# Miniprotein binders against p81326, part 155

Target 1, 226 residues: p81326
Amino acid sequence: MLHFGGFIMEINHISKILEKEREEYIRNKVEEYLKQGFSKDDAVNKANQSWRTYIGHRIQDVIYNLLKKFLKDSGLKVTTDKALNNRNLPEELDKVKRLIAINYGEYLFLPDADVIVYKVENNDIKIIAIISVKNSFRERRFETTYWKLKLKESPVTSHIKVFLATPDKDNEISYKCPNGKPKKMRIILEYELDGIYFLKEDFEETEKAKHFGKIVEDIIEISKKL
Key: E = the ipSAE of ESMFold2; O = the ipSAE of OpenDDE; V2 = 0.75 times the mean of E and O plus 0.25 times the DockQ between their complexes.

## First folded at step 17 (miniprotein)

Design G66 (at its last look DockQ between E and O 0.76; V2 from the best seeds 0.75)
Fold by OpenDDE base, look of step 17:
Structure G66 (fold): chain B 226 residues (1-226), chain A 83 residues (1-83)
Amino acid sequence: as target 1 above (226 residues)
Amino acid sequence: SEEDKKIEELMEKADELLYEAEELAKKGDYEEAIKELEEAVKLLEEALKIAKELGNEDLIKLVEFLLMLLKYMIEEIKKKLEE
């Protein structure tokens, strides 16, 4: 098992590392929006919004690649919702797509699934976990919870673990009761989800809230029970 | 592939060096820690080269991030040396 012990531990710096690109990114985007005819204030606001989206995707990509790498030796496979959006899917991915679909009567829709972990045994696919990656919780705070609850409603998908991975840069869910005040979001997310994995050191650890370094072991353990 | 195996080997060695560098830094041996990290950077640069040759976008992105991480750590340790 490739012990990326050093890299896993230092993943805590992901936010700081990626934030180094922010100044240049914002400058370039502001210039772009100014050229499009926006006011300076509007250009700055739009650039900041663009950055939030951009940094979110960058973090997601890092997490995806790390999981893909660390789970490979265990025989587990990793894909993304983006990979499943193609009309012509390989048979394996088509099966994966169908196995995570949520029934809405006349329609099937996919949950938000930034990372999907599955195994293949004797041409049978078993979905193990879905990992949602969030940099901040300013928008759609409980979206992951919604999908977890929906997945629970079907015997086809009820076994799928749903995890949240986050650096929680703004300390929105790092602690349950900072200063004696309950953080509603942390409490609800921890209650409803199967686990929260932090890409940082400063957080309240619980049975469900762990450092990101534990996610690989947890997923492997779950996979053995399926 | 043989190239994939080589990339993996380079990444493993870089990880080991990172771990050693962390231990050195904890002991206050910052100069030696930086040296180990710089060696790790060289290994990952080689890995990146191979990954680019293979056209493996996922590995390219991963190695690029790890390089950024190592460089960040070097900078942080250098700051401690100046303090």
Scores: ipSAE 0.657, ipTM 0.858, lowest interface PAE 0.8, mean pLDDT 92
Fold by ESMFold2, look of step 17:
Structure G66 (fold): chain B 226 residues (1-226), chain A 83 residues (1-83)
Amino acid sequence: as target 1 above (226 residues)
Amino acid sequence: SEEDKKIEELMEKADELLYEAEELAKKGDYEEAIKELEEAVKLLEEALKIAKELGNEDLIKLVEFLLMLLKYMIEEIKKKLEE
């Protein structure tokens, strides 16, 4: 069992736990919009749209804090693309930023990576993995696979594992062949990515499609082989 | 710091209680599992108090979520107890 293995066994439920916030969040937002002069119908629609944005950010923040804590004992550090976009970066984070940047001729851009895991050995930095957190696949369906393919194109970034973490509440990628029909999104994502980690219990588990709690052990194992 | 060491100790004890509670729930000992989870909640409430005194925002957010996780588990086990 890993250090903090009790907690790690139960983090598959992040999305379900945070969903409990929805009713109060919606109530508060509707009241806020009504006070701003919106009609009841408009306030409700705006509150529901606000929730979809909020819950995605909320899940990402929780994942960041959990991984930062649970990977620390293995000598691994965690940052975010938001943190790397700050103007006044410490030398360590500036190096992390440069090590994951993708070259487009004279321009360098960061991949869309919500969470970045790296290690530091004698002031030498090695990027281990990036984790994309997706609440829905109706937009930017294959963005994460694009970044994986780009990282594979360079020998300096080809080792970086690219993971997807998702509640997949609408079952867009939970099963490979629901009702006997191949699900293109699930099949392509699983083929191209290094792993898909579900923030729920009901999905088709495979070598690459796992419960979210497994991500901690997987990252630690990968880091030992680099 | 000494405060950071205390928070770590509280979190380690809470994690041990959570692990034991999960084992008890697997055996159907739901009432005892709930008791252990309630103790873990008290430990994390103490850790949260210390984290707030330190002003450590990342640690505060972490402990707040772990408290939500423990409370979620208590509710889920209570559902099983009433089945």
Scores: ipSAE 0.826, ipTM 0.927, lowest interface PAE 0.7, mean pLDDT 90
ESMFold2 (binder alone), look of step 17: mean pLDDT 87; pTM 0.843

Design G67 (at its last look DockQ between E and O 0.79; V2 from the best seeds 0.00; counts 0 for: pae E 1.7 > 1.5)
Fold by OpenDDE base, look of step 17:
Structure G67 (fold): chain B 226 residues (1-226), chain A 83 residues (1-83)
Amino acid sequence: as target 1 above (226 residues)
Amino acid sequence: SEEDKKIEELMEKADELLYEAEELAKKGDYEEAIKELEEAVKLLEEALKIAKELGNEDLIKLVEFLLILLKYMIEEIKKKLEE
């Protein structure tokens, strides 16, 4: 098993690393929006919004690639919701797509699934886990929880573990009761989800709230029980 | 493939060097830590070259990120040396 122990531990710097790119990114985007005819204030606001989207995708890509690499030796496969959006899917991915679909009566819809972990045994696909990647919780704070609850409603999907991975840069969910005040979001997310994995060191560790470095082992263990 | 195996080997070695560098830095051996990290950078640069030749976009992205990480760490340790 490739022990990327060093890299896994240093993933804690991801927020700082990406923040170094922010100034240049914002400057370039502001200039772009000014050229489009926006006011300075509007350009700055739009640039900041663009940055949030950009860093979200970057973090997601990093997590996806890390999981793909670390799970490969265990025989587990990784894909993304983006990969499943194609009309012409390979048979394997088409099966994966169908196995994570949520029933809404006349319609089937996919949950938000930034990363999907599955195994193939004798041409049978078993979905192991869905990992949602969030940089911040300013918007759609409980979206991942919604999908977890929906997945639980069907015997086809009820076994699928739903994890949240986050650097939690703003310490929105790092602690349950900072200064004696309960953090509603942390408590609810930890209660409803199967696990929260932090890409940082400064957080309150619990049975469900762990460092990101533990996610690979946890997924492998779950896969053995399926 | 043989190339994939080579990339994996390079990444493993880089990880080992990173771990050693962390331990060195904890002991205050910053110069030696930087040396180890610089060697790790060289290994990952080689890995990146191979990944690009293979056209493996996922692996390219991963190695590029790891390179950024190592360079960041070198910079942070250098700051400590100046303190």
Scores: ipSAE 0.581, ipTM 0.827, lowest interface PAE 0.9, mean pLDDT 92
Fold by ESMFold2, look of step 17:
Structure G67 (fold): chain B 226 residues (1-226), chain A 83 residues (1-83)
Amino acid sequence: as target 1 above (226 residues)
Amino acid sequence: SEEDKKIEELMEKADELLYEAEELAKKGDYEEAIKELEEAVKLLEEALKIAKELGNEDLIKLVEFLLILLKYMIEEIKKKLEE
């Protein structure tokens, strides 16, 4: 009856759980940079930058592995943009890469498609959704909406659902009108994207802004319509 | 494989125990919830051992995270027992 719903529901604590790794990570990185000859101040700054990258990738890995496991029984497959950048791709993944690539004249680039969900039917591949995983909105706040708009420009990619998954620890997009003032970033992201999935308990829930635990059900439902 | 199916069964049982523990915690039955979660941990530790024997790196990472999640939940419920 349950389809691993307990584990999916409790992922809301991921930011708190992974933050426990920070002190050991920073200590090890500072030591590493000091051995390379950096000053203590430089080593600390580099270690903190390294942590921000690491925690983002760590959250992506957790989301990838959960979706891969929980969508498998529905005939859905999951990959990552990192896997698609590997050399000598298997034919299946090469097709996935081609089906999400965006044309910029002489150049082709992948959107920020941290996690990609697709299905295979009779050796034909259908991209269902891409999920952008963001831990912070300090820089490039609207990159995900940009990629959604670019995907809409081609009939090959216009059906692809674009989701944002975020702990939003600092409440940058958790509420539409905090203190009566419209929060531009939340309002635009919710309007333009197909969904925002929060990995935390406290946020303003709407039809498009949901707890992350609903994402598996939503993806499966979408896949049945394609 | 048969080992893959065993891991799936262990993970499904652990998920059921997690669901039961959440219901117990809602009712304030914290000691019972902790016991269910501790059993779920044992099941996932068993699943992790099998996943390592298979060399399935994606599954190893998933089970390791789920173990961390369960232990976090046990810690949180233990805090509620103290008050």
Scores: ipSAE 0.561, ipTM 0.813, lowest interface PAE 1.7, mean pLDDT 88
ESMFold2 (binder alone), look of step 17: mean pLDDT 87; pTM 0.849

Design G68 (at its last look DockQ between E and O 0.79; V2 from the best seeds 0.75)
Fold by OpenDDE base, look of step 17:
Structure G68 (fold): chain B 226 residues (1-226), chain A 83 residues (1-83)
Amino acid sequence: as target 1 above (226 residues)
Amino acid sequence: SEEDKKIEELMEKADELLYEAEELAKKGDYEEAIKELEEAVKLLEEALKIAKELGNEDLIKLVMFLLKLLKYMIEEIKKKLEE
């Protein structure tokens, strides 16, 4: 088992590392929006919004690639919702797509699934886990919870574990009761989801709230029970 | 592929060096820690080269991030040496 012990532990710096790119990114985007005819204030606001989206995708990509790498030796496979959006899918991915679909009567829709972990045994696909990646919780705070609850409603998908991975840069869910005040979001997310994995050191650890370094072991263990 | 195996080997070695560097830094051996990290950077640069040759976008992205991580750590340790 490739012990990426050093890299896994130092993943805590992901936010700091990526934030170094912010100044240049913002400057370039502001210039771009100014050229499009926006005011300086509007350009700055739009650039900041663009950065939030951009940094979110970058974090997602890192997590995806790490999981893909660390789970490879265990025989587990990893894909993304983006990969499933193609009209012409390989048979394997088409099956994966169908196995995570949520029934809305006349329609099937996919949950938000930044990372999908599955195994293939004798041409049978078993979905193990979906990992949602969030940099901040300013928008759509309980979206992951919604999808978890929807997946539970079907015997086809009820076994799928739903995890949240986050650096939680703004300490929105790092602690349950900071200063004696309950953090509603942390409590609800921890209650409804199968686990929260932090890409940081400063957080309240519980049975469900762990450092990101534990996610690989947890997924492997779950996979053995399926 | 043989190239994939080589990339994996380089990444593993870089990880080991990172771990050693962390232990050295904990002991206050910052100069030696930086040396180990710089060696790890060289290994990942080689891995990146191979990944680019293969056109593996996922590996390219991963290795690039890990390179940034190592460089960040070097910078942080250097700051401690100046303190």
Scores: ipSAE 0.654, ipTM 0.858, lowest interface PAE 0.8, mean pLDDT 92
Fold by ESMFold2, look of step 17:
Structure G68 (fold): chain B 226 residues (1-226), chain A 83 residues (1-83)
Amino acid sequence: as target 1 above (226 residues)
Amino acid sequence: SEEDKKIEELMEKADELLYEAEELAKKGDYEEAIKELEEAVKLLEEALKIAKELGNEDLIKLVMFLLKLLKYMIEEIKKKLEE
């Protein structure tokens, strides 16, 4: 059993747990907007929009903190693209930033990597994996596959595993062939990415599509091969 | 620090209680499972207090979420008792 295996066994429930915050969040935001002078209808609409943004960031933050803790004893470190864009980067994080940056001629950009896992060996940084956290696939449906393909273009980054973590509440990618018809988005994402990790119980499990808790073991095993 | 060691110990004990509660719930021993989870909650509440005294924001956020996870599990097991 992994260290903290009891908690790891249960973290598929992140989305359900955080969704319970919605009622209180909306109530508090409506009150805040009413104090700012908005009508009741406008305050409710603004609160609902605020929630959609908040819950996406909330899930990312939870995943970051869980992985930071659960991977620590395996010698693995975790950071975020937000942290890498801070003004005062420590030398270690500056190296991480440079190791995942992609060259576009005169410009250098970070991939959309919400969470980054790396290790330090003999003062060298090895990037293990990046994890993209997505709540919806309405826009930029294949954005994560684009970043995987770009990372494959260089021998410096081609080893980096690219994972997707998602609650997929609307079942946009939960099943390969619902009703016998292939779901293009699920099939392409699973083909191109190194793994898809679901923050819910109801989905079609495959070698690459797994419960979120499995990401801890998978990352540890990958790190041993590097 | 001694505080960091205490938080780690509390979290490890809470994790063991969670694992034990899962095994009890599999056997249908729901009241016993809830008792174990309630003890785990107490341990994490102590860990949260220490984390706040240290001002460790990442650890505060982590422990707060783990408390929500434990309380979610207690709620789900209580539903099974009422069925």
Scores: ipSAE 0.812, ipTM 0.923, lowest interface PAE 0.7, mean pLDDT 90
ESMFold2 (binder alone), look of step 17: mean pLDDT 87; pTM 0.849

Design G69 (at its last look DockQ between E and O 0.76; V2 from the best seeds 0.74)
Fold by OpenDDE base, look of step 17:
Structure G69 (fold): chain B 226 residues (1-226), chain A 83 residues (1-83)
Amino acid sequence: as target 1 above (226 residues)
Amino acid sequence: SEEDKKIEELMEKADELLYEAEELAKKGDYEEAIKELEEAVKLLEEALKIAKELGNEDLIKLVEFLLKLLKFMIEEIKKKLEE
């Protein structure tokens, strides 16, 4: 098993590392929006919004690639919702897509699934976990919880673990009761989800709230029980 | 593939060097830690080259990030040396 012990531990710096790109990114986007006819204030605001989306995707990509790499030796496979959006899917991915679908009566829809972990045994696919990646919780704070609850409603999907991975840069969910005040979001997310994994060191650790470095072991353990 | 195996080997070695560098830094051996990290950078640069040759976008992205991580760590340790 490739022990990326050093890299896993230092993943805590992901926010700082990516933040170094912000100044140049913002400058370029502001210039772009100015050329499109926006005011300076509007251009700055739009650039900041664009950055939030961009940095979110970058973090997601890093997490996806790390999981893909670390889970490979265990025989587990990793994909993304993006990969499943194609009309012509390989048979394996088509099965994966169908196995995570949520029933809404006349329609089937996919949950938000930034990362999907599954195994293939004798041509049978078992979905192990869905990992949602969030950089900030300013928008759609409980979206992951919604999908977890929906997945629980079907015997086909009820076994699927739903995890949240986040650097939680703004300390929105790092602690349950900072200064004696309960953080509603942390409490609810920890209660409803199967686990929260932090890409940082400064957080309140619990049975469900762990450092990101533990996610690989946890997923492997879950996979053995399926 | 043989190339994939080589990339993996390089990444593993880089990880080991990173771990050693962390331990060295904890002991205050910052210069030696930087040396180990610089060696790790060289290994990942080689890995990146191979990944690009293979056209593996996922590996390219991963290795590029890890390179940024190592460089960041070097910078942070250098700051400590100046303090």
Scores: ipSAE 0.640, ipTM 0.852, lowest interface PAE 0.8, mean pLDDT 92
Fold by ESMFold2, look of step 17:
Structure G69 (fold): chain B 226 residues (1-226), chain A 83 residues (1-83)
Amino acid sequence: as target 1 above (226 residues)
Amino acid sequence: SEEDKKIEELMEKADELLYEAEELAKKGDYEEAIKELEEAVKLLEEALKIAKELGNEDLIKLVEFLLKLLKFMIEEIKKKLEE
């Protein structure tokens, strides 16, 4: 069992745990919007839209804090794309930013990477993995795959593992061949990415599609090869 | 620091209690599993108090979530006990 293995065993429940906040969140937001002068119907609609943004960021923050803690004893550091977009970066984070940036001629962009795992050895930084957190696949279905392909184009970034973490509450990618029909999105994501980690129990497990708790062990094992 | 070491010790003990509680729940020993989880909650509540005194925002968020996780586990086991 890993250090903090008890907690790690249970972190695939993140989505269920945070969903319990919905009722209170919606009530509070409706009150806020009513005080701003919105009608009841508009306040409810805006509160539901606010929740969708909130829960996505909430899941990202939880994943960041858990990984930061659980990977620390293995000599691994964790940051976020939010942190890398800060105005004045420490030298270490500035190096992380430069090591994952993708060149588009006149422009330099970071891949969509909610959480970034790296290590520091002899003042050198090695990017281990990036983790994209997707609450739904209604839009930007293959964005994470695009970034994996872009990172593969350079020998400097081709080693970087690209993972997807998702509750997939609507079962958009939970099964490869539901009712005998191949699910293109699941098949392409699983083929192209280095791993898909589900924040729920009910999905088709494969070598690359796993419960979220496995991400800790997987990252540690990958880091040992570097 | 001494405070950081204390928080780490509290978290490690809470983790051990959670692991033991999950094993107890697998055996159907639900009442004892809940007791262990309630002790783990107490340990993390103490850790949260210290983290807030330090003003360590990431640690505060981490411990707050782990408390929610423990309380979620207690609720789930209580459902099993009442089934």
Scores: ipSAE 0.823, ipTM 0.925, lowest interface PAE 0.7, mean pLDDT 90
ESMFold2 (binder alone), look of step 17: mean pLDDT 87; pTM 0.845

Design G70 (at its last look DockQ between E and O 0.72; V2 from the best seeds 0.00; counts 0 for: pae E 1.8 > 1.5)
Fold by ESMFold2, look of step 17:
Structure G70 (fold): chain B 226 residues (1-226), chain A 83 residues (1-83)
Amino acid sequence: as target 1 above (226 residues)
Amino acid sequence: SEEDKKIEELMEKADELLYEAEELAKKGDYEEAIKELEEAVKLLEEALKIAKELGNEDIIKLVEFLLKLLKYMIEEIKKKLEE
């Protein structure tokens, strides 16, 4: 029995829980855009675009806060891309940023890493995993895979586990061979990433494709081996 | 710190009640499962009050979501009672 596992095991309903906010959000946003002078059609379109951005960030916030709370007792720390992009970083976060950054000549970029898990041992920082949270795969569908491949290119970052967390409500990657046809996106993501964690019940489970509720145990196990 | 420990204690008790409610629902004891979940809601409401007094934004957001999760579960079990 995992003491804090009840809450995180039930998070697979996150999209259904948060979707209840949609109607009120859209109504309020349409009103805002109408007051700005947009037509009704433009206001609705803009409100729907705003919702898609909002719900994605909302899911990220929930995942961040859950992991931060439930990994704390295992000596694991959690941060985000947003926190790492602040100009006046504390020394610890500056070290985290430098340890996951990828060098492109004159430029240094962070992987798309919505949530970063690390630990501190004797003033050393070890990056355990990054978690990319995707609400849909309409755009930038293989970006997480690209960053995993870049992290593998250096001995400093090659140990970092790269996970994808998704509700995948439209079943874009839930099955390997829907209707008997190989789904390229699911197969490539599963092959290249260290894990895919679904925030729903119905998907094809494999050793790498799991319910999100398993992620805390997986991260803790990985951290013990580093 | 003392307040943080109280919040953690309340959340841990609520998590245990959720786990017990899941076992009760599995057995078909839906009324008892709902009762356990409603008790968990009260514990999280208390935790939320303390978190708001502290101004701990991260904990406030977390507890508010967990309350929504518990209420969602109560609704789903009530649907099973009516079937």
Scores: ipSAE 0.545, ipTM 0.807, lowest interface PAE 1.8, mean pLDDT 87
Fold by OpenDDE base, look of step 17:
Structure G70 (fold): chain B 226 residues (1-226), chain A 83 residues (1-83)
Amino acid sequence: as target 1 above (226 residues)
Amino acid sequence: SEEDKKIEELMEKADELLYEAEELAKKGDYEEAIKELEEAVKLLEEALKIAKELGNEDIIKLVEFLLKLLKYMIEEIKKKLEE
């Protein structure tokens, strides 16, 4: 079993590492938007918005690749919602897609699932966990909790664990009661989700709030119970 | 594949070196820590080369990030040496 002990521990630097790219990225995007006819102020604002999206995807990609690598030896498989958006899916992925679908009466829709962990046993697929990756909580703060609650409503999906992985760069959910004041977002997310995994060292650890390095072990343990 | 196995081996060795470097840095042996990290960089560069040859985009992205991580750590330790 690849003990990526060093890499897992140092993942805490992900935000700092990616932020080094920000200046160049912003400069290039500003130039692009100026060429499109936007004002300087609008170009800067748009560039900053673009950066937020970009860095979010980069973090998601890193987490996906790490999980894929670490879970491979355990026989667990990893995919993404993006991979499931294809019209022509392999049989296995088509089954995965169907097993995470949420019923809205006449329609089935997929939850936001940045990372999907599943196992295949005797041609049967069991969904183990969905991991939502969030860099910041400025937008759609409780979207992950919505999907968790929706998944709980069906016996088909109620067993699926929903985890949040975040560097929480702005310390929005790192502590429950900083300065004696409860942070609603941390409390609600921790209550509703099956776990929160931090890509940082400075956070309040609880039974559900752990360092990202624990997620692999936790997923493997859950998989054994299914 | 044999190439995949080689990539895995290189990544494992790089991880081990990183761990050792961390322990060295904790002890104040910064120069030796940097040496270990530089060796880890070389291993991952080899892994990256193989991954590119195979066209494995996931592994390429992962190794590229890990390389950035190692380089970042080297820079941070170098700053401590200057302090």
Scores: ipSAE 0.645, ipTM 0.855, lowest interface PAE 0.8, mean pLDDT 92
ESMFold2 (binder alone), look of step 17: mean pLDDT 88; pTM 0.859

